VH-VL binders against RNA-binding protein 26 (RBM26). Designs and how they scored, part 25

Target 1, 75 residues: RNA-binding protein 26 (RBM26), of Homo sapiens (Human) (q5t8p6r532to606)
Amino acid sequence: TKLELRKVPPELNNISKLNEHFSRFGTLVNLQVAYNGDPEGALIQFATYEEAKKAISSTEAVLNNRFIKVYWHRE
Key: E = the ipSAE of ESMFold2; O = the ipSAE of OpenDDE; V2 = 0.75 times the mean of E and O plus 0.25 times the DockQ between their complexes.

## First folded at step 16 (VH-VL; framework fv_siltartoxatug)

Design z6 (from y2 with heavy chain S98N; at its last look DockQ between E and O 0.79; V2 from the best seeds 0.81)
Fold by ESMFold2, look of step 16:
Structure z6 (fold): chain C 75 residues (1-75), chain A 122 residues (1-122), chain B 107 residues (1-107)
Amino acid sequence: as target 1 above (75 residues)
Amino acid sequence: QVQLQESGAGLVKPSETLSLTCGVAGGSFSNYYWSWIRQPPGKGLEWIGEIYHSGSTNYNPSLKSRVTISVDTSKSQFSLKLSSVTAADTAVYYCARNPFYSYTDTGWFDYWGQGTLVTVSS
Amino acid sequence: DIQMTQSPSILSASVGDRVTITCRASQSIDSWLAWYQQKPGKAPTLVIYKASSLESGVPSRFSGTESGTEFTLTISSLQPDDFATYYCQQYDRYPLTFGQGTKLEIK
């Protein structure tokens, strides 16, 4: 249910901006910016796997920057 | 097989606007970034900018104040306007396709037009 | 901006030789790198993407490898058709940037 973002420009790596993009795919239950001490990283957690799957399968660039990477998160 | 074709005036006067159109034939227009790239004679390649089918654009900061890229999805075309040109803008201009298959599969140019030389001359 | 520096600028080799062209990024770009071949008067054509993935229709004598910020394009047995200028291109972040090119000349 967790997606990990990488390469987010630090000036755009904030809750409001990321919520703007990801909330359209489902209910966000957790959103951590600057994840794991990486100013370009973030963690996004959806309520369900299907919502996370919809988000990672999207062809809509995050914050108009298609080089912001979206991965499945691994504990 | 996708085909790209640049068209437009090959001679532009200094201070005027360079204007090119790229026609796209074959394949889907959606889910690709459509780019302009230029190459001054005998020199390397410079990315100018790109447009998505939605109309969203990203421009090279070095040219951003002078560049406009637009798209007409109904005609499978996209265009470049570069204002206030000088001799330094003389180059072969290419249009190119850049897929967005996923957030981790995007960023290379898989199809290029043949290129068109634009000369800026007084 | 990420600077891409290629070496050598010009490489002369004989048919049948194994040749290697290098490209160095000014900062980490992971595997987000492509290689292009350009023949005189023609548009570039894609050879390698994702640092090591061979584009469809490209001969298997071409390969790509990476180590840190250094990337290599290798041609295992040079053919006359391989005379061209080769460019690397990073796609880690905007703006997209190219190396200055390596001209491969057949002896």
Scores: ipSAE 0.758, ipTM 0.922, lowest interface PAE 1.0, mean pLDDT 93
Fold by OpenDDE, look of step 16:
Structure z6 (fold): chain C 75 residues (1-75), chain A 122 residues (1-122), chain B 107 residues (1-107)
Amino acid sequence: as target 1 above (75 residues)
Amino acid sequence: QVQLQESGAGLVKPSETLSLTCGVAGGSFSNYYWSWIRQPPGKGLEWIGEIYHSGSTNYNPSLKSRVTISVDTSKSQFSLKLSSVTAADTAVYYCARNPFYSYTDTGWFDYWGQGTLVTVSS
Amino acid sequence: DIQMTQSPSILSASVGDRVTITCRASQSIDSWLAWYQQKPGKAPTLVIYKASSLESGVPSRFSGTESGTEFTLTISSLQPDDFATYYCQQYDRYPLTFGQGTKLEIK
């Protein structure tokens, strides 16, 4: 249910913008910026696997930036 | 095979707006990014900006205030407008395609138009 | 912006020569680097993407390597059709940027 973002520009790496983008795919239960000490990193957690899958399968770039990388988070 | 073709006026006066259109044929228009790139005579390449088939745009900050890129998916076309031109905007203008693999690989230009020279002169 | 610096700016070589063009990024771009070939009066054509992947239809004498922020384009045995200007381009982040180019000319 967790997605990890990388290469998020600092001006885009905030709770408001990330929430606005990812909330369209489902319910966010957790959102962290600067995840794991990476100022360009973020962690997005959805309520369900299906919601997370919907997000990572989207054909639209995250925050209109196609170079933001999205990965399944590994615990 | 996909083909790109630039069209528009090759001569523009200073302070006026440069206007070009790129037509795409022989392939899908959706799920690609479409860019404009220019090359002044005898110089290198400069990325101007891009548009996704859904209409989302990104511009080079060096040109952002003067650039507008639009798309017409029904015609498989996208356009460039560059306002307040000067002699420095004289260049061959190319349209090009970027493959987009969702959240993984994207950003190289696999297909280009032949380019069209736009000269800014009084 | 990420600056891409190519070297040399001009390279003179003969048919059959092994030639190498270098591109250095001002910061890490991982493997998001492409090489293009451009002949006079023509549009650039893609040669290599993702630093070392050869584009379909490109001769196998072309190859790309990476080491840190340094990237190389190598032609193992130069052919007459290879004389052109080559450009590197990063696609790690906006804005997309190109190297200044390397003109490969006949000695």
Scores: ipSAE 0.875, ipTM 0.958, lowest interface PAE 0.6, mean pLDDT 96
ESMFold2 (binder alone), look of step 16: mean pLDDT 92; pTM 0.947

## First folded at step 17 (VH-VL; framework fv_siltartoxatug)

Design aa1 (from y2 with heavy chain S56T; at its last look DockQ between E and O 0.76; V2 from the best seeds 0.82)
Fold by ESMFold2, look of step 17:
Structure aa1 (fold): chain C 75 residues (1-75), chain A 122 residues (1-122), chain B 107 residues (1-107)
Amino acid sequence: as target 1 above (75 residues)
Amino acid sequence: QVQLQESGAGLVKPSETLSLTCGVAGGSFSNYYWSWIRQPPGKGLEWIGEIYHSGTTNYNPSLKSRVTISVDTSKSQFSLKLSSVTAADTAVYYCARSPFYSYTDTGWFDYWGQGTLVTVSS
Amino acid sequence: DIQMTQSPSILSASVGDRVTITCRASQSIDSWLAWYQQKPGKAPTLVIYKASSLESGVPSRFSGTESGTEFTLTISSLQPDDFATYYCQQYDRYPLTFGQGTKLEIK
């Protein structure tokens, strides 16, 4: 299932950086930066719900910035 | 119940290094950012920086070149070193705890030490 | 850096008064704001986090609201223990920044 990121510093909002953090939780099937035209937004899609749940339940800050927010994506 | 206590020298000479330690008692060290915050007498609060239990740090850009924050989890302590001090660094220094419960529940300071005054004077 | 501007700087009030203190952010910070109370010679203590959530043990006479970039701390019926300096703090992004403070004193 899909996770939505907000408040990603634009200079760090790229596929390589986000993959660096999120691939630890499972297989990424899609990764979109600057999601919906928001330079601070991103969409992360895992192969399974359990992988996405593991990622959103983590206590490890994204890119060493604890103010990057992770939400369940709402379709 | 968690308790934080600052310790270190209260008088530091100009150009030298300010060094403080915060002891943490009664609580978990995990899932918290450990911060230093200062307040010049009669003035407002300035965030200096933070450290996670893993050892990763974030510093106020205005102080970054002079600040080192360290953690010793085995002693439940974290520390501040501020180099090349001037009279402008005279302040009460607080250590404080900031939770990281989730990506949407982090950033406030729920426990503070009592503060220690550090005076920079020749 | 996000600037936090509080008003008023000093507020004189009597026990029983309803008082409000405001804090304005220089840009949008969503609800990522906390309020602290500080008494002379003591460390700040948390009152409100997430703009409107009361910290455990804080009396229900304290409340927080937000509108756009303006945040308000309200004390519905002022008690003697409430005379202190109040600070807001944003945690939307680094560096963390505080307002300059509002001193609430006895009229």
Scores: ipSAE 0.797, ipTM 0.929, lowest interface PAE 0.7, mean pLDDT 93
Fold by OpenDDE, look of step 17:
Structure aa1 (fold): chain C 75 residues (1-75), chain A 122 residues (1-122), chain B 107 residues (1-107)
Amino acid sequence: as target 1 above (75 residues)
Amino acid sequence: QVQLQESGAGLVKPSETLSLTCGVAGGSFSNYYWSWIRQPPGKGLEWIGEIYHSGTTNYNPSLKSRVTISVDTSKSQFSLKLSSVTAADTAVYYCARSPFYSYTDTGWFDYWGQGTLVTVSS
Amino acid sequence: DIQMTQSPSILSASVGDRVTITCRASQSIDSWLAWYQQKPGKAPTLVIYKASSLESGVPSRFSGTESGTEFTLTISSLQPDDFATYYCQQYDRYPLTFGQGTKLEIK
């Protein structure tokens, strides 16, 4: 249910913008910016796996930036 | 095979607006970013901006204030408008395709138009 | 912006020669680097993407390598058709930027 973002421009790496983008895919239960000390990193957690899967399968770029990378988070 | 073709006036007066259109044939318009790239005579390449089929745009900050890129998916074409042109905007203008699907690798240009010369002159 | 610096600007070589063109990024771009070939009066054509992946239809004599922020395009044995101007391009982030180009000409 967790997605990890990389290469998020710092000006876009804030809770408001990430919420706006990812809320369209489902319910966010956790959102962390500057994840793991990376100013261009973020952690997005959805309520369900299906929601997370929808997000990572989207044909739209995150925050209109096609260079933002999205990965399944590994614990 | 996909083909891109630029069209528009090749001569523009200073302070006026450069207007070009790129027609896409032989392939899907979806799942690609469509870019404009220019090359002044005898010089290198400069990325102007891009548009996704959904209408999302990104522009080079160096030109953002003067650039507008639009898309007409029904016609499989996208356009470039560059306002307040000067002699510095004289260049061959290319349209190009960049693959994009989900969050896979993206950012290179696999197909280009032949380019069209636009000369800014009074 | 990420600056891409190519070297040399002009390279003179002969058919059969092994040549290498270098591109250096001003910051890390991972492997998000493409190479293009451009002949006079023509549009650029893709040669390499992701630093070392050969585009379909491109001869195997072309290859790309990466080391840190330094990237190279190598032609193992120049053919007459290879004389052109080559450009590198980063796609790590906006804005997309190109190197200034390397003109490969006949010696």
Scores: ipSAE 0.878, ipTM 0.959, lowest interface PAE 0.5, mean pLDDT 96
ESMFold2 (binder alone), look of step 17: mean pLDDT 94; pTM 0.958

Design aa2 (from y2 with light chain A34N; at its last look DockQ between E and O 0.78; V2 from the best seeds 0.83)
Fold by OpenDDE, look of step 17:
Structure aa2 (fold): chain C 75 residues (1-75), chain A 122 residues (1-122), chain B 107 residues (1-107)
Amino acid sequence: as target 1 above (75 residues)
Amino acid sequence: QVQLQESGAGLVKPSETLSLTCGVAGGSFSNYYWSWIRQPPGKGLEWIGEIYHSGSTNYNPSLKSRVTISVDTSKSQFSLKLSSVTAADTAVYYCARSPFYSYTDTGWFDYWGQGTLVTVSS
Amino acid sequence: DIQMTQSPSILSASVGDRVTITCRASQSIDSWLNWYQQKPGKAPTLVIYKASSLESGVPSRFSGTESGTEFTLTISSLQPDDFATYYCQQYDRYPLTFGQGTKLEIK
């Protein structure tokens, strides 16, 4: 249910913008910016696996930036 | 096979607006970013900006204030407008395609138009 | 912006030669680097993507390598069709930027 973002420009790496983008895929239960000390990192957690899967399968770039990388978060 | 073709006036007066259109044939318009790239005579390449089929755009900050890229998916076309042109905007203008699907790697241009020369002159 | 610096700007070589063109990024771009070939009066054509992946239809004599922020395009044995101008291009982040180009000409 967790997605990890990388290469998020700092000006885009904020709760408001990330919420706006990812909330369309489902319910966010956790959202962390500057994840793991990376100013370009973020952690997105959805309520369900299906929601997370929809997000990572989207054909739309995150925050209109096609170079933002999205990975399944590894526990 | 996919083909891109630029069209528009090849001569523009200073301070006027450069206007080009790129027609796409032989392939899907969706799941690609469509870019404009220019090359002044005898010089290198400069990325102008891009548009996704949904209408989302990104522009080179160096040109952002003067650039507008639009798309007409019904016609499989996208266009470039560059305002307040000067001699420095004289260049061959290319349209190009960049694959994008989900969050896979993206950023190369696999197909290009033949390019069209636009000369800014009085 | 990320600056891409190519070297040399002009390279003279003969058919059969092994040649290497270098591109250096001003900052880390991981492997997000492409190479294009452009002939006079023609649009660029993709040769290498993601630093080392050969584009479909491109001869195997072309190869790409990376080391840190330095990238190389190598042609193992030049053919007449290879004389052109080559450009590197980064896609690590916006704006997309190109190297200034390397003209590979016949000696």
Scores: ipSAE 0.879, ipTM 0.958, lowest interface PAE 0.6, mean pLDDT 96
Fold by ESMFold2, look of step 17:
Structure aa2 (fold): chain C 75 residues (1-75), chain A 122 residues (1-122), chain B 107 residues (1-107)
Amino acid sequence: as target 1 above (75 residues)
Amino acid sequence: QVQLQESGAGLVKPSETLSLTCGVAGGSFSNYYWSWIRQPPGKGLEWIGEIYHSGSTNYNPSLKSRVTISVDTSKSQFSLKLSSVTAADTAVYYCARSPFYSYTDTGWFDYWGQGTLVTVSS
Amino acid sequence: DIQMTQSPSILSASVGDRVTITCRASQSIDSWLNWYQQKPGKAPTLVIYKASSLESGVPSRFSGTESGTEFTLTISSLQPDDFATYYCQQYDRYPLTFGQGTKLEIK
């Protein structure tokens, strides 16, 4: 249910900006910016796996930046 | 196989606008970034900017105030306008395709047009 | 902006030689680097993407490696068709930037 972002420009790495993109795919139950001390990282948690899968399978760049990477989070 | 072809005037006067069109044949227009890249004679390559099929653009900050890239998906073409040109804008201009297969598979240019020389002189 | 610095600017070599071309990024770019080949009067063509992945149809004598911010293109046994100019290009972040090129010439 969790997606990890990398390479988010620090000036765009905030809850409001990331919520704009990711809430389209489902209900966000957790959103952490600067994840694990990385100013370019974030964690996005959806209520369901299906919502997370829809988000990572999207052909829409995060925040109009196609170099922002989206991965499945590994605990 | 996809083919890209640049077209437009090869001579532009200083302070005027450089205008080019890239025609795209033989492939999907969707889910690709369409870029303009230039190369001054005898020199290296400079990325100008890109456009997605949605119309979303990203521009090189060094050119952003002077560049506009547009797309017409119904005609399978995209365009470049570069305003207020000087001799420094003389270059071969390429259009190129970059896939967006996934968030981790994007960013290379897999198809290029043949290039067209645009000379800025009076 | 990420600066890409190639070396050497000109490389003179003979058919059959092993050649290497180096590209250094001004900051970490992970593996987000491409190599292109450009022959005179033609557009560049993709050789390597993701630092080490060979593009379809490119001969296996081409390979790419990375160490930190240094990236290397290797041609294990140079062929006549390989004389060209080679460019690296990073795609870690905007703006996309190219190295200044390495011209590979016949010795």
Scores: ipSAE 0.802, ipTM 0.930, lowest interface PAE 0.7, mean pLDDT 93
ESMFold2 (binder alone), look of step 17: mean pLDDT 92; pTM 0.944

Design aa3 (from y2 with light chain S31T; at its last look DockQ between E and O 0.78; V2 from the best seeds 0.82)
Fold by OpenDDE, look of step 17:
Structure aa3 (fold): chain C 75 residues (1-75), chain A 122 residues (1-122), chain B 107 residues (1-107)
Amino acid sequence: as target 1 above (75 residues)
Amino acid sequence: QVQLQESGAGLVKPSETLSLTCGVAGGSFSNYYWSWIRQPPGKGLEWIGEIYHSGSTNYNPSLKSRVTISVDTSKSQFSLKLSSVTAADTAVYYCARSPFYSYTDTGWFDYWGQGTLVTVSS
Amino acid sequence: DIQMTQSPSILSASVGDRVTITCRASQSIDTWLAWYQQKPGKAPTLVIYKASSLESGVPSRFSGTESGTEFTLTISSLQPDDFATYYCQQYDRYPLTFGQGTKLEIK
């Protein structure tokens, strides 16, 4: 249910913008910016796996930036 | 095979607006970013901006204030408008395609139009 | 912006020669680097993407390598058709930027 973002421009790496983008895919239960000490990193957690899967399978770039990378988070 | 073709006036007066259209044939318009790239005579390449089929755009900050890129998916076309042109905007203008699907690797240009020269002159 | 600096600007070589063109990024771009070939009066054509992946249809004599922020395009044995101007391009982030180009001309 967790997605990890990389290469998020700092000006886009805030809770408001990430919420706006990812809420369209489902319910966010956790959102962390500057994840793991990376100012361009973020952690997005959805309520369900299906929601997370929808997000990572999207044909739209995150925040209109096609260079933002999205990965399944590994614990 | 996909083909891109630029069209528009090749001569524009200073302070006026450059207007070009790129027609796409032989392939899907979806799942690609569509860019405009220009090359002044005898010089290198400059990325102007891009548009996704959904209408999302990104522009080079150096030109953002003067650039507008639009798309007409029904016609498989996208267009470029560059306002307040000067002699510095004289260049061959290319439209180009960049693959994009989900969050896979993207950012290179696999197909280009032949380019069209736009000269800014009084 | 990420600056891409190519060297040399002009390279004179002969058919059969092994040549290398270098591109250096002003900051890390991982492997998000492409190479293009452009002949006079023509649009650029993709040669390499992801620093070392050969585009379909491109001869195997072309190859790309990466080391840190330095990237190279190598032609193992120049053919007459290879004389052109080459450009590198980063796609790590916006704005997309190109090197200034390397003109490969016949000696």
Scores: ipSAE 0.880, ipTM 0.960, lowest interface PAE 0.5, mean pLDDT 96
Fold by ESMFold2, look of step 17:
Structure aa3 (fold): chain C 75 residues (1-75), chain A 122 residues (1-122), chain B 107 residues (1-107)
Amino acid sequence: as target 1 above (75 residues)
Amino acid sequence: QVQLQESGAGLVKPSETLSLTCGVAGGSFSNYYWSWIRQPPGKGLEWIGEIYHSGSTNYNPSLKSRVTISVDTSKSQFSLKLSSVTAADTAVYYCARSPFYSYTDTGWFDYWGQGTLVTVSS
Amino acid sequence: DIQMTQSPSILSASVGDRVTITCRASQSIDTWLAWYQQKPGKAPTLVIYKASSLESGVPSRFSGTESGTEFTLTISSLQPDDFATYYCQQYDRYPLTFGQGTKLEIK
């Protein structure tokens, strides 16, 4: 249910901005900015797998920046 | 299959607005960014900006105050306006397509128009 | 902005040669790099994307590799059709930037 973001411009890597984009796909139960010490990283957790799948399959760029990468998080 | 074609005036006076249109044949706008790229004669390439089918744009910061890119999906066209031109804006202008297949498959240019020379001269 | 520096500026070679063109990024761009070929009076055409993935229809004598911030385009046995100017382009972040080009010409 967890998605990992990379390459988020640090000035946009905050809870308010990321919530604006990702809440469209479902309920966010966890949102960590600067994930794992990376100023450009974030972790997004949805309540369900289907919500996360919808988000990663979207054809809409995150924060109007198509170079922000979205991956499935792997523990 | 997909074809891009630039059109517009080849001569523009200093301080006026450069205006170009790119016609797209054999494709759709979905999942593609549509870009303008220029090349001064005998020199390298400069990315000007891009537009998505939604109308969302991104511009090169060096040109942002002077550039507008628009899309008309009903005509399969997108356009460039560059205001307040000088001799430094003389270049071959290309339109180009860049896919957005996924968040990890985007950013290269797979189809280009033939280019059109725009000269800024009085 | 990420600067892309190509070397050499001009490369003279003969048909059949193995040639290598280098592109260096001013900072890390992972594998987010493309190579283009441009012939005089024509638009660029895509050769390689993702540093090493060959575009459909491009001959297998073309290949790309990366090491850190250094990227290479290799032509294993140069053909007459390969004489052109080559550009690298990063797409790691905005603004998109190109190298200054490498002109590959007949020795």
Scores: ipSAE 0.793, ipTM 0.931, lowest interface PAE 0.8, mean pLDDT 93
ESMFold2 (binder alone), look of step 17: mean pLDDT 93; pTM 0.958

Design aa4 (from y2 with light chain S28D; at its last look DockQ between E and O 0.76; V2 from the best seeds 0.82)
Fold by OpenDDE, look of step 17:
Structure aa4 (fold): chain C 75 residues (1-75), chain A 122 residues (1-122), chain B 107 residues (1-107)
Amino acid sequence: as target 1 above (75 residues)
Amino acid sequence: QVQLQESGAGLVKPSETLSLTCGVAGGSFSNYYWSWIRQPPGKGLEWIGEIYHSGSTNYNPSLKSRVTISVDTSKSQFSLKLSSVTAADTAVYYCARSPFYSYTDTGWFDYWGQGTLVTVSS
Amino acid sequence: DIQMTQSPSILSASVGDRVTITCRASQDIDSWLAWYQQKPGKAPTLVIYKASSLESGVPSRFSGTESGTEFTLTISSLQPDDFATYYCQQYDRYPLTFGQGTKLEIK
């Protein structure tokens, strides 16, 4: 249910913008910016796996930036 | 095979607006970013901006204030408008395609138009 | 912006020669680097993407390598058709930027 973002420009790496983008895919239960000390990193957690899968399968770039990378988070 | 073709006036007066259109044939318009790239005579390449089929755009900050890129998916076309042109905007203008699907690798240009010369002159 | 610095600007070589063109990024761009070939009066054509992946249809004599922020395009044995101007391009982030180009000409 967790997605990890990389290469998020710092000006885009904030709770408001990430919420706006990812909330369309489902319910966010956790959102962390500057994840793991990376100013360009973020952690997005959805309520369900299906929602997370929908997000990572989207054909739209995150925050209109096609260079933002989205990965399944490894615990 | 996909083909891109630029069209528009090749001569523009200073302070006027450069207007070009790129027609796409032989392939899907979706799942690609469509870019404009220019090359002044005898010089290198400069990325102008891009548009996704959904209409989302990104522009080179160096030109952002003067650039507008639009798309007409029904016609498989996208266009470039560059306002307030000067002699510095004289260049061959290319349209190009960049693959994009989900969050896979993206950012290179696999197909280009033949380019069209636009000269800014009084 | 990420600056891409190519070297040399002009390279004179002969058919059969092994040549290497270098591109250096001003910052880490991972492997997000492409190479293009451009002949006079023609549009650029993709040669390599992701630093070392050969585009379909491109001869195997072309290859790309990376080391840190330095990237190279190598032609193992120049053919007459290879004389052109080559450009590197980063796609790590906006704005997309190209190197200044390297003109590969006949000696």
Scores: ipSAE 0.883, ipTM 0.960, lowest interface PAE 0.5, mean pLDDT 96
Fold by ESMFold2, look of step 17:
Structure aa4 (fold): chain C 75 residues (1-75), chain A 122 residues (1-122), chain B 107 residues (1-107)
Amino acid sequence: as target 1 above (75 residues)
Amino acid sequence: QVQLQESGAGLVKPSETLSLTCGVAGGSFSNYYWSWIRQPPGKGLEWIGEIYHSGSTNYNPSLKSRVTISVDTSKSQFSLKLSSVTAADTAVYYCARSPFYSYTDTGWFDYWGQGTLVTVSS
Amino acid sequence: DIQMTQSPSILSASVGDRVTITCRASQDIDSWLAWYQQKPGKAPTLVIYKASSLESGVPSRFSGTESGTEFTLTISSLQPDDFATYYCQQYDRYPLTFGQGTKLEIK
């Protein structure tokens, strides 16, 4: 249910901006900016797997920046 | 097989606006970024900017104040306008396609137009 | 902006030679790098993407490798068609930037 973002420009890496993009795919239960000490990283957690799958399968760039990477989070 | 073709005036006067159109034939127009890239004679390549089929744009900050890229999806075309040109804007201008297959599969240019030389001269 | 620095600027080689062209990024770009071939009067054509993935239709004598911020294009046995200028391009972040080019000449 967790997606990991990388390469988020630090000036865009904030809760308001990321919520604006990801909330349209489902319910966010966790959103961490500057994830794991990386100012360009973030963690997005949806309530369900299907919502997370819809988000990572999107052809819509995050915050109009197609180089923001979205991965399945690996524990 | 996709084909890209640039068109527009090859000679532009200083201070005027450079205007080019890229026609896209074959393949899907959707889910690709459409870019303009230029190459001054004998020099390297400079990315100018891009547009998505939705109309969303990103521009090279070095040119941002002078660049407008637009798209007409019904005609499978996109265009470049570069205002207030100087001799430094003389270059071969290419249009190019960049896929957005996924968040981790995007950013290279898989198809290029033939290029068109634009000379800025009095 | 990420600066891409290629070396050498000019490389002279003979058919059958193994050649290596290097591209160095000014900061970490992961594997988000492509290589292009350009012949005089023609547009660039894609050779390698994702640092090491060969584009469809490109001969297997071309390969790409990476180590840190250094990226290498290798042609294992040069053919006449391979004499061209080669550019690297990063796509880690905006603006997209290219190396200044390496001209591979016949000698």
Scores: ipSAE 0.804, ipTM 0.932, lowest interface PAE 0.7, mean pLDDT 93
ESMFold2 (binder alone), look of step 17: mean pLDDT 93; pTM 0.957

